# Designs tried in a protein design chat: VHH binders against o29008. Part 16

Target 1, 271 residues: o29008
Amino acid sequence: MDREEIKVAVLRMEGTNCEDETVKAFRSLGVEAEAVHIKQFYSDMIRFEEQRSVFDYQCLVFPGGFSAGDYIRAGAIFSARVKSVLRKDIEEFIKMGYPILGICNGFQVLVELGALPGFDEDKPLAEKPEMALAMNDSSRFECRPTLLKKESEKCIFVKNLKKDVVMFPVAHAEGKVVFPSGKEDEYLERLTSNDQIVFRYVDEKGDYAGYPWNPNGSFYNIAGICNATHTVFGLMPHPERAFFGYQVGRREGYGDGYCIFRSVVDYLEKL
Below, E stands for the ipSAE of ESMFold2; O stands for the ipSAE of OpenDDE; V2 stands for 0.75 times the mean of E and O plus 0.25 times the DockQ between their complexes.

## First folded at step 5 (VHH)

Design s04 (framework vhh_3k1k_2)
Fold by ESMFold2-Fast, scan of step 5:
Structure s04 (fold): chain B 271 residues (1-271), chain A 122 residues (1-122)
Amino acid sequence: as target 1 above (271 residues)
Amino acid sequence: QVQLVESGGALVQPGGSLRLSCAASGFTFDFYAMRWYRQAPGKEREWVAGISGSGGRTSYEDSVKGRFTISRDDARNTVYLQMNSLKPEDTAVYYCAKHDWELLYGDYFDYWGQGTQVTVSS
């Protein structure tokens, strides 16, 4: 589709600047993007100029970054509202081939909706969550740069990414990827065979290593995964905070996060 | 600190036209829907027109449809209300509003400017 036809919805949440950073990232690429409050998708009591349908957009972003003090309450309410009012629309959106990005707590929302790991192409949203993001092994809020090795060639969000290792910051208390007890090896085999592991935490030499390089103790050093159709992507680190060079200590240009956003725009231009 | 400054209000004969302007500052203008409201003497403030942050969607109160046009210039952080075929019933103080959503707990809310007086009278 032409770039002028592409519209991105970044869902608005309490206490975050990540919606604005994500909107700016997409707009810098020449794509229309706006922050959308969840009520705009379901309330008929608001003015028409504020009413939205999920189907007004070709990409949905569930952004990262609740403040540490508000995290549990805000995240629980956000997930509950998405489940109650948007579940069916999101399922149809995925079946149509339109991408969804979940960052940090947005990844948690996608997990709770059953969109990730999303093994069944015929059922984009599982009836019950099939994995979880648990409390960090350190039992602390982790806020630091992380190094991530690209593992997937099929995920639409990394097709423009030519680097083997990227640096994105993390900021979370509950970022540990866990799979159902006794099914860890089964899940690993399924994710690996279908190219659904997108990023894994690595050390400065590019080796898979534990804490602090794996900041939360995630199984298999998993930092991000995509669904079976490779169009729904969730990750704990924040690529939107590594989009512009100035966000990562460079005077000019782009950070490693640029390629994540560029990749999805390129995908949509070919639809 | 959100600031909205309306201008363009005047005394106009019935059938005349006016363009109101609202200069905005203190927020990322193109991220937010903008609205015009009005308050006639002895009445409550009523919504007149709205425009989305992208500018792609507009809506109008029924009594002004076809006569009023809302538009925005994001490069100048300004929203406009073009008023044509003015009627005595359009006499009111016109307010520019930044539409926003209360955090996850609650409803939408608006920030208001100080208003600009439009009087339609012979």
Scores: ipSAE 0.054, ipTM 0.518, lowest interface PAE 5.9, mean pLDDT 84

Design s05 (framework vhh_3k1k_2)
Fold by ESMFold2-Fast, scan of step 5:
Structure s05 (fold): chain B 271 residues (1-271), chain A 122 residues (1-122)
Amino acid sequence: as target 1 above (271 residues)
Amino acid sequence: QVQLVESGGALVQPGGSLRLSCAASGFKFDYYAMRWYRQAPGKEREWVAGISGSGGRTSYEDSVKGRFTISRDDARNTVYLQMNSLKPEDTAVYYCAKHDWELLYGDYFDYWGQGTQVTVSS
């Protein structure tokens, strides 16, 4: 599709009331992007000019929006509402091949919706969560740059990324990827076999290492995963905070996060 | 902080025209839908017109459709209401509003400007 036809919805999660770097990133690539409150997708009580359909868009983003300490309550309520009012539309959106991105708190939302790990291509949203993002092993809010090794070739969000290692910042208290007790090996085999592990935390030599390189203690150093169709992607680090060079200490140009957003635009232009 | 400042209200003869302006600050203006409401003495505040933040969708209350036009200038963070063929029934204080939401309970709130008085004499 032509770039002018691409519209991105960044779901409004209200936790920060700050300027949305995700909207800026997409708009800088020449596509339309706007903040959308979930109520605009289901309520006929609001005015027509504010009403939206999920199908008005070709990409949905659940951004990192909640500050430390607020996510548990607000995020759980938000996820429950999305599942109750938008479940069928989001399932159809995924089945049509349209991408969904979840960053930080947004990754947690996708997990709670049952969209990730998303093993079943016929059932994009599981009835119950199949994994969790738990409290960091350090029991601390972790806020720092992280180094991530690209593990996936099929995820549509990394097709433009040719580097082995990228640098994205983290900012979270609940970022630890955990799988059901006694099922860790089963999940690892399934995710690996279907190319669903997208990024793993590494040290400056590119080796898999523990704390502080793995900032939260995530199983298998997992920083981000995608679903079985490779179009729904969640990660704890913030690529939108590594989009512009000035965000990562460069005087000009782009940071490593640019390739994530460019990859999805490239995907949609071919769709 | 969100600030909305209306201007352009005046006394006008029936059949006249006015353009109201609302200068917005404290938020990413081009990301959000904007609305106009009005309130006549002794009446409840009623919705008049709305415009989307992206895509240029507009809507109007039936009594003003075809006479009023809502528009926006994102470079100037301003929303406009062009009022043509004014009637005595259009006499009211006109308010600019930014629609907002509370995530936790799904309720919404509008941020309101101070209003601008439009009087159609006859």
Scores: ipSAE 0.012, ipTM 0.367, lowest interface PAE 8.7, mean pLDDT 83

Design s06 (framework vhh_3k1k_2)
Fold by ESMFold2-Fast, scan of step 5:
Structure s06 (fold): chain B 271 residues (1-271), chain A 122 residues (1-122)
Amino acid sequence: as target 1 above (271 residues)
Amino acid sequence: QVQLVESGGALVQPGGSLRLSCAASGFRFDYYAMRWYRQAPGKEREWVAGISGSGGRTSYEDSVKGRFTISRDDARNTVYLQMNSLKPEDTAVYYCAKHDWELLYGDYFDYWGQGTQVTVSS
């Protein structure tokens, strides 16, 4: 589709602090992006000109950035509301091949909606969550740069990424990827077979390593995954905070996060 | 940088019509919802009409629905308010507003125009 037809909705949730950076990132790539309060999608109490449909957009972003103290409350409430009022529209959106990105708390939202790991292409949203993001093994808020090895060639969000290892910051208290007890090997086999593991935490040598390189203790060092159709992507680190060079200590140009946003724009231009 | 300039206000007889214009500059006009508000002497400023950035959705306050029509011309960066069957109660200063999507908890807007006076004399 033409670039002028592309609109990205960056959803506002109570306690979010990264929606502006995500909007700015997409707009810098020449596509329209706007912050949209979730109520605009479902409330008939909003003025009609402010009401939105998910189908007004070609990409939805659930941004990161709840404060540490608000994470559990805000994320759970938001996920429950989205599931109750937008389930059908989001399922159709995914079936049409339109991308969804969940960052940090947004990854948790996609997990709670049943969109990730998203093994069944005919059922984009599972009836019950099939994985969780649990409290960090350290039982502390972790805030640091992380090094991430690209594991997927099929995820639409990494098609433009030529580097094997990127650096994105984390800022979370609940970032540990966990799978149902006794099903870890089954899930790993399914995710690996279908190229759904997108990023894994690594050390400075590019080796899979534990704490502090794996900042939360996530199973298999998983930092981000995508669904079976490779169009719904969730990750704990913040690529929107590594988009511009100045965000990562460089005076000019772009950081590693640029390629995540550029990849989805490239995908939509071909759709 | 953002500038909104209203025009078209005049004195009209009850039952008459007017078309108000709002010329916008300093932002990507076609991306933003635009609204009209009015304020009569001694009254609070009230919302009148709104139009989405795409132009595909419009909304109106109940008292003007069926009489007023909001429209936009993105090639000219202009939003219009066609007012028909005017009543003395429509007498007010009419303001054009650009809404900021980030501020959707109330009737707060980034920018307001100077206003244009409409007087319906009986």
Scores: ipSAE 0.005, ipTM 0.298, lowest interface PAE 11.3, mean pLDDT 82

Design s07 (framework vhh_3k1k_2)
Fold by ESMFold2-Fast, scan of step 5:
Structure s07 (fold): chain B 271 residues (1-271), chain A 122 residues (1-122)
Amino acid sequence: as target 1 above (271 residues)
Amino acid sequence: QVQLVESGGALVQPGGSLRLSCAASGFTFDYRAMRWYRQAPGKEREWVAGISGSGGRTSYEDSVKGRFTISRDDARNTVYLQMNSLKPEDTAVYYCAKHDWELLYGDYFDYWGQGTQVTVSS
């Protein structure tokens, strides 16, 4: 499709702050993007000019933005509301091949919706969550740069990424990827065989290392995963905070996060 | 800080036209829905027109539909209200409003401008 036809919705609800960097990132690539309150999709109290359909957009972003003290509560409330009012629309959106990105708290939302790990191509949203994001092993809020090794070739969000290792910041208290007890090896095998592990935390040598390089103790150093169709992507680090060079201490140009957003635009232009 | 400044209000004769402007600052203008309201002396403030963020969807109160047009210029952080075929009943102070969905009650508005007076007479 032509770039002028691409519209991105960055979702928000009561108690969340829109990540302006996400809107700015897409607009800098020549793509229309706007912040959309979830009520605009379903509430009869919204006047016509402010009402939206999921199908007005070709990409949905669930950004971060919850406070550390409200992370579990706010994310669970957001995902429950999406499930109750938008479940069928989101399922159709995914089946049509349109991308969804979940960053930090947004990754938690996609997990709670059953969109990730998303093993079943015919059922984009599972009936119940099949994984979780737990409290960091350090029991601390982690806020710092992280180094991530690209593991996936099929995820549409990393097609433009030629580097093996990127640097994105984290800012979370609950970012530990955990799988159901006794099913860790089964999940790892399924995710690996279907190219669904997108990023893993590494140290400065590019090796898979524990804390502090794995900031939350995530299983298998997983920092981000995508669904079976490779169009729904969630990660704990913030690529929107590494889009411009000035955000990551470089004098000019773009940071490593640029390629994530560029890849989405490239995918949609070919769709 | 959020600031909305209306301008363009004037005295006009019935059947005349006016264009009101609202200059916005202190927030990311181009992704926010904007609205115009009006208030005649001794009456409640009423909604007149609305425009979506970057989507360009518009809505109007029935009494002004076909006569008023809301538009925006995101490069100038400005929203406009073009008023044609003005009637004495359109006499009011016109207010610009920033729509904010973080506010759960009332019209879901966080900020109002100070208003601009439109008088349609003689």
Scores: ipSAE 0.006, ipTM 0.299, lowest interface PAE 9.5, mean pLDDT 82

Design s08 (framework vhh_3k1k_2)
Fold by ESMFold2-Fast, scan of step 5:
Structure s08 (fold): chain B 271 residues (1-271), chain A 122 residues (1-122)
Amino acid sequence: as target 1 above (271 residues)
Amino acid sequence: QVQLVESGGALVQPGGSLRLSCAASGFTFDYHAMRWYRQAPGKEREWVAGISGSGGRTSYEDSVKGRFTISRDDARNTVYLQMNSLKPEDTAVYYCAKHDWELLYGDYFDYWGQGTQVTVSS
């Protein structure tokens, strides 16, 4: 599709902080992007200028930055609301091949919606969550740069990424990827065989290592995964905070997060 | 390249009805909201009606509520405006628009049709 046809919705809800940086990242690539409150997708009590359809967009982003407190429960409630009012539209959106990105708390939302790991192509949103993001093993809020090894060749969000290791910051208290007890080996086999593991935490030598390089204790050092069709992607680190060089201590140019957003635009231009 | 082509405008007597059509091409029609605007001589363009990409949500300017109905046929890439109980003050050129909302600059339109003239007179 032509670039001027591409419009990205960055969902806003109480407690999200990163929508502006994500909007700026997409707009810097020449595509339209805007922050959209979830009520704009379902309320018929607001004026047309405020009303939106999921199908007004070609990419949805669930950003990071939930407020401190009981955000696991808040994320589950938000996900239940999204599922109750937008389930059919989001399922159709995914089946049409349109991308969805979940960052940090947004990854948790995609997990709670049943969109990730997303093993069933005929059921893009599972009836119940199939994995979880648990409290960090350190029991601490982790806020620092992390190094991530690219593991997937099929995920549309990393097609433009040519380097093996990227640096994205994390900022979370609950980032630990966990699978159902007794199903860890099954899930790892399925994710690996279908190229759904996108990033794994590594140390400065590019080796898989524990804390502090794996900041939360995630199973298999998993930092991000995509669904079976490779168009729905969730990760705990923040690529939107590594898009511009100035965000990562460089005077000019782009950070490693640039390639994530460029890959999505490239995908949509070829769709 | 986005193209919008309106049709259906005509001269009609007060109380009459007209159906306007807007044929769209050059974008994924199913996923975009569409609007109708009108412009009377010497006046600025006025928003009339809007329909969401899914077709499940519609909205109208107060003066046309209950008289006008916006709808879409996604198989034909066409949006319609059914106009009933027409009044002389509905006389205007009617425009179809694919609109992208911009907060900083207000509503702006990247793509407009050429318009279709509706005249209500006896």
Scores: ipSAE 0.006, ipTM 0.173, lowest interface PAE 10.9, mean pLDDT 82

Design s09 (framework vhh_3k1k_2)
Fold by ESMFold2-Fast, scan of step 5:
Structure s09 (fold): chain B 271 residues (1-271), chain A 122 residues (1-122)
Amino acid sequence: as target 1 above (271 residues)
Amino acid sequence: QVQLVESGGALVQPGGSLRLSCAASGFTFDYYSMRWYRQAPGKEREWVAGISGSGGRTSYEDSVKGRFTISRDDARNTVYLQMNSLKPEDTAVYYCAKHDWELLYGDYFDYWGQGTQVTVSS
């Protein structure tokens, strides 16, 4: 499809969603993007100019908030509302191959919805969550740059990414990737076999290392994963805060986060 | 912090025209729907017109359709209301509003400016 036909919905949550770098990132690439409250997708009681369909868009983003810890309660309420009113539409959206991105708190929302790890291509949203994002091992809010090694060749969000290691900042209190007790090896084997591990935390030499390079203690140093069809992607670090060069201490140009957004636009132009 | 400042209100003869302006600050202007409301003395506030963040969708109260036009200049963080064929019943304080949503309950709410007085009479 032509770039001018692409429209991205950034789902409204607490904090800076309507001031979000995510909307700005997509608009800078020449695609339309707007913040959308979930009620706009299902309410017939609002004014017509505010009503939306999920299918008005080709990409949904569940954005990162201002602070992960501040949004736990709001995120749980939000996920429950999405399940109750949009389950069927989101399942169809995923089955049609349209991308969904979850950043930080948005990754938590995708996990709560059962969209990630998303092993079953015929059931894009599981009945119950199949993994969790737990409290950081440090029991502290972690706010720092992180180095991430690209592990996936199939995730549509990294097709434009040609370098092996990127730098995205984290800002979270609950970022630890955890799988169900006794199923850690099973999940690791399935995720690896299906090319669903997208990023893993590394040190400055590109080696897998513990704290502080793995800022939350995530299992297998996992920083981000995608579903079995490789079109639903969640990660704890913030690529939208590494989109422009000035955000990462460069005088001009783009940061490593640019490639995440460019990749999804490239994918949609080929649909 | 949201700030909206209306201007352009004046006394005008029936059949005349006015353009109201609303200067916005404290938020990313082009992301939000903007609206105009009006309130005559002793009456409730009435919605007049709305424009989406993209500028692609506009809507109007029935009594002003064909006479009023809402528009926006996102580079200047300004929304406008062009008022033509003014009638005495258009006399009111006109308020610019930013449409917003309450996150947890899904109810909407608007932030209003201080208003600008429009009087249509001889």
Scores: ipSAE 0.110, ipTM 0.505, lowest interface PAE 4.7, mean pLDDT 83

Design s10 (framework vhh_3k1k_2; at its last look DockQ between E and O 0.35; V2 from the best seeds 0.00; counts 0 for: pae E 13.7 > 2, unsure alone 64.9 < 65, grease 30.1 > 24.2, SAP .76 > .668)
Fold by ESMFold2-Fast, scan of step 5:
Structure s10 (fold): chain B 271 residues (1-271), chain A 122 residues (1-122)
Amino acid sequence: as target 1 above (271 residues)
Amino acid sequence: QVQLVESGGALVQPGGSLRLSCAASGFTFDYYTMRWYRQAPGKEREWVAGISGSGGRTSYEDSVKGRFTISRDDARNTVYLQMNSLKPEDTAVYYCAKHDWELLYGDYFDYWGQGTQVTVSS
């Protein structure tokens, strides 16, 4: 489709400011983007000018960015609302091939909704969650740059990424990827064979290493995964905070996060 | 800081026209729904019209449909209310409002301007 036809919805969760960076990132690429409150998708009690359909958009973003004290309550409230009012619309959106990005708390929402790991391409949302994002092994809020090695060739969010290693910041208290007890090897084999592991934490030499390089203790150093159709992507680090050069200490140009957003736009232009 | 400054209010005869303007600053104007409200003496403040951030959706209170048109100029950070076929009943202070979602449970609130007086009288 033409770039002018692309519109991105960045879902607002009250008490977060990260939606503004995400909107700016997409708009800088020449596509329309706006912040949308979840109530705009389901409530007929609000005025018509505020009402939206998920099908008004070609990409949905569940943003990150609550303080450590807000993770459990704010994230759980948002996830419950999404499950209650948008499950069927999101399922259809995925079946149509439209991308969904979940960052930090947004990754948790996609996990709780059953969209990730999303092994069954004919069933975009599982009946029950198939994985979890648990409390960091450090039992503390982790806020630092991380180095991530690209592991996937099929995920639409990394098609434009030519670098082997990127740097994105993390800011989370619950970022540990865990799989059901006794099924870790099975999940690893399925994710690897379907090209669903997108990023893994590495050290400055590019080696898979533990804390602090793996900031949360995630299984297999997993930082981000995509679903079986490679159009739904969740990650704990924040590419929207590494989009512009000024966000990463450069006076000009772009940071490593640019390629994530550019890949989505490129995908949609070819859809 | 969010600032909204209305202008254009005047005395006009029944059947006349006015265009109200609201100059906005302190936020990314084209992201947000803008609305017009009015309040006549002895009445509660009532909603008049609204326009989405994209400009693609507009809504009006029933008594002004067909007579009032809301529009926006995102390059100027300004929202307008074109008022035609004015009636004495349209006499009120008109307020510009920025619609926002502030509560975790999906409630919303508005930021308000100081208002501009419209008087429709013989």
Scores: ipSAE 0.228, ipTM 0.659, lowest interface PAE 4.1, mean pLDDT 85
Fold by OpenDDE, look of step 6:
Structure s10 (fold): chain B 271 residues (1-271), chain A 122 residues (1-122)
Amino acid sequence: as target 1 above (271 residues)
Amino acid sequence: QVQLVESGGALVQPGGSLRLSCAASGFTFDYYTMRWYRQAPGKEREWVAGISGSGGRTSYEDSVKGRFTISRDDARNTVYLQMNSLKPEDTAVYYCAKHDWELLYGDYFDYWGQGTQVTVSS
């Protein structure tokens, strides 16, 4: 489809504050993008000009930042609301091949929705979460730049990423990738065999290392994964905060996050 | 800080036309739905028209359909209300509003300007 026909929705709810950077990133690429409150998809109390459908868009983003209910469990309230009113639409959206991005809190939401690790292509949303993003091993809010090694060749979000190691900042308290107890090896095998591991934390030499290079203590240093169809992608670091050069201390140009957003646009142009 | 400044209000005869403007600042204008409200003396403030951030969606109160047109110029951070075929019952203070969902404990919040007086009288 033509770039000008592409529309992106950056989803928000009460308390969400970090959608602007993501919207700006997409708009800078020449596609239409807007922040959309989840109530706009289902509420009868909103005016026509505020009404939206999931299918008005070709890409959905669950952005980073704090959302209402995260005090209980990261992403739980957001995911519950989405699931209650948009489950079928989201499933169809995924089956249509349209991309979904989850950043930080958005990754947490995707996990709670059962969209990730998303091993079942016929059931894009599991009935129950099949993994978790747990409290960091440090038991602290981690806020720092991270180095990520590209692991996947199939994930549509990294198709244009030529650089082997990228730098995205993290800002979270619950970013530790955890698989069900006793199933770590099984999950790892499934993820690797299907090329679903997208990013792993590395040190300055490009080697897999522990804290602080792995800031949250994620299993196998996983920073981001995609579903089996490679169209739903969740990561804890913030590519939207590394999109423009000035965000990463460059005078001009783009940061490493640019390729994430450009990749999804290119994918949609060919879809 | 969000600021909205309405202008264009005047005294006009029935059947006349007015164009109201609302200059916005303090936020990314094109991200948000803009609305016009009006409040007549002794009445509650009522919704008149709305336009989405993309400008692709508009809606109107039934009483103004076919007569009023809401539009926006994102380059100028301005929303407009073209009012044609004005009637005495259109007399009110007209307010521009930015619709927002950022309330933690509420469903939505609108930012309002100071309003502009529209009087339709023979």
Scores: ipSAE 0.139, ipTM 0.626, lowest interface PAE 2.5, mean pLDDT 90
Fold by ESMFold2, look of step 6:
Formats: C-alpha cells, structure tokens, sequence
Structure s10 (fold): chain B 271 residues (1-271), chain A 122 residues (1-122)
C-alpha cells in the first residue's frame, strides 16, 4: 500500500500534556498517525463525526505512559473496556495481518487481552491471559537504559534492525515477565520454536545477566515477545524514546528505536 | 494559560470566500481535536467543523459540507477554516475550540477563543 494511505492509531484514555513520542516517530516517517481515545471506537456519547473504526487504521499502538498506580486504575479500566467492546474487532484486525504494538503499559494491555503470547494463529486472542507482567524483583520503579539482544528473525518489527544489540530505556515498576508456575519450560519451548522471543536483556558484553541488566527479573531475560503471526509485538523498553538521536545523547541522526518504526512502515508498504 | 485567538472575520458578498485562522498556545496543540463553532444573534452556538490531532480526519456540519475546509498547521499551532460559496445564513461569530474526549456526559469544550465576526450581506 502507498505510504500516504497508512494510518496509525495510538490509543489513549486520557489526554496528556506531554509530547507523544510514538505519534511523532510515525509522522516523521511520512505516515498519518494520531492519538485516538478508545471511546471513539465504541461510545454512543461520542458525536458521529468523532467516531472511528478500528479498521480505519493499519497499525494500532497501545502506548506506555502510565505509572504503576495508573495501571492499577487506568490501565485496568483500559484493558477491561477493550475486552468488552473491541475484542472481535481486534481479533479480526490481527487476522487481517495488521500490526499491533504494545509498549510498556501497552504490553500489559496486550497480555490482559490475550493477544500475547498469542500461540494460536486461528484464535489470536486467548480466552484467558497466559502470562503476566509482575512487580519488579527490586520492588522499585526502574528507570534506566537497557541493552537488548535481537532474538527473532520473523518478527516484522525487527526486519530493518541491523544491530544485534540495541539500547532502549525502561521506566516501570511492573515489568517482570512471568508464565504459569510449573509451565515455564513448556511456554519457553513454544515461544522459541515459533521465533516469538524478540528481545532479551543483556549486559555490556552481550551476555544474559541479572540485575541491573535484567532490570525487573523477567523469566529468561525476556524484554519483548510477539505472537504466532509475528505481527503483534509487546515490549517493556521504550523504542519511541530512542528514535531520534537527540533522545539518546546524539547531536543528529537516529537512535536504535528508529528501525522498529521503519520496519512497520516497510511491512505495510508491502502488504 | 490556554489561549485561542481567532482572526480573519470580515464583511463579504454572497458567493465570496474567506479564510479564518485560530492561533493556539499553552498546550500540546497536535494532540487535540480542534473545532470551529459559530453563533448567530439570538441562536444557540453550533458546531461547524472539526479536525483530529493528527489532521488525518475532518468532519463538517451538513450545511457547510463541500463549501468549508478545516485544516491545521502544527508547526505554527494554527487551525484554519477556508469558507467558500458564502451565504447570508453563514453570518455569525465564529469560535475556535479545543475539545477534550475524556468526559462521559456529553460534548465537552475545554477552552474557547474570543470569536471573529463573519458577515455575509446581500
């Protein structure tokens, strides 16, 4: 499809006073992107001219930007609302091959929706969550750079990624990837066999290491995963905060996050 | 701190055209839907047009559809209303408004400008 026809919805529940780095990143690549309040998809209190369809867009982003307290209230409300009114639309959106990105709190939303780990291509939304993002082992808010090793070749979000190790910052209190107790090895095998582990936390030598390199204690150092079709991607680090060089201490150019967004645009142009 | 300043209102002949501007400050402009409203003397304020934060979605009240075009320039924090084929019934004070989607009770307008007078005389 032509780049001018690509539209990205960055889903919001509340307006913010802060710059939305995700919208800016996509717009800088020449695609239309906008913040869309979830009520615009379903609420009968929204004027007709403000109503939107999920299918007006070719990419959905569930952004971060909630505090841990905000996830307990706002994020939980967001997840419940999406489940109750948009589940069928999201399921069809995934089946159409359109990408969905969940960043930080957005990853948590995708888990609650049943879209991740997303093992079944024919039933892309599981009836019940199959993983969780738990409180960090430190019991603290972790705000730091992280180093991430690329682990997937099939995930559409990393097709343009040239580096083996990238740097994205984290900022969360609940980012620990966990799977059902006693089934960790089963879930790991399923993820690995279908190339669904996208990023893992590493140290400066590229080795899988504990705290502070794995900032939250995630199982298997998992920082991000995708679903069975490799088109729904969730990660705890923030690629949108490493898109422009100035965000990562460079005078000009791009940061490592650029390729994540570039990969989406390239995928959609070929779709 | 939020300011909206409309300009460009004038006296114009039927069938003529006019371009209104609204300069915005005090908020992250490109995150918010912007709207134009108008109010004729003795009438209720009515919605005219709206444009999404990205600029990718626009909408219009039926009587202005095809005649008016809303646009935005995010670099200048400005929203525009291009009005063509003007009619006497378009005579009104035109207001720029910033809209907030987060309330559940109905239409919500955070802030209004002072308005700019458009007069279409026969």
Amino acid sequence: as target 1 above (271 residues)
Amino acid sequence: QVQLVESGGALVQPGGSLRLSCAASGFTFDYYTMRWYRQAPGKEREWVAGISGSGGRTSYEDSVKGRFTISRDDARNTVYLQMNSLKPEDTAVYYCAKHDWELLYGDYFDYWGQGTQVTVSS
Scores: ipSAE 0.000, ipTM 0.233, lowest interface PAE 13.7, mean pLDDT 83
ESMFold2 (binder alone), look of step 6: mean pLDDT 80; pTM 0.815

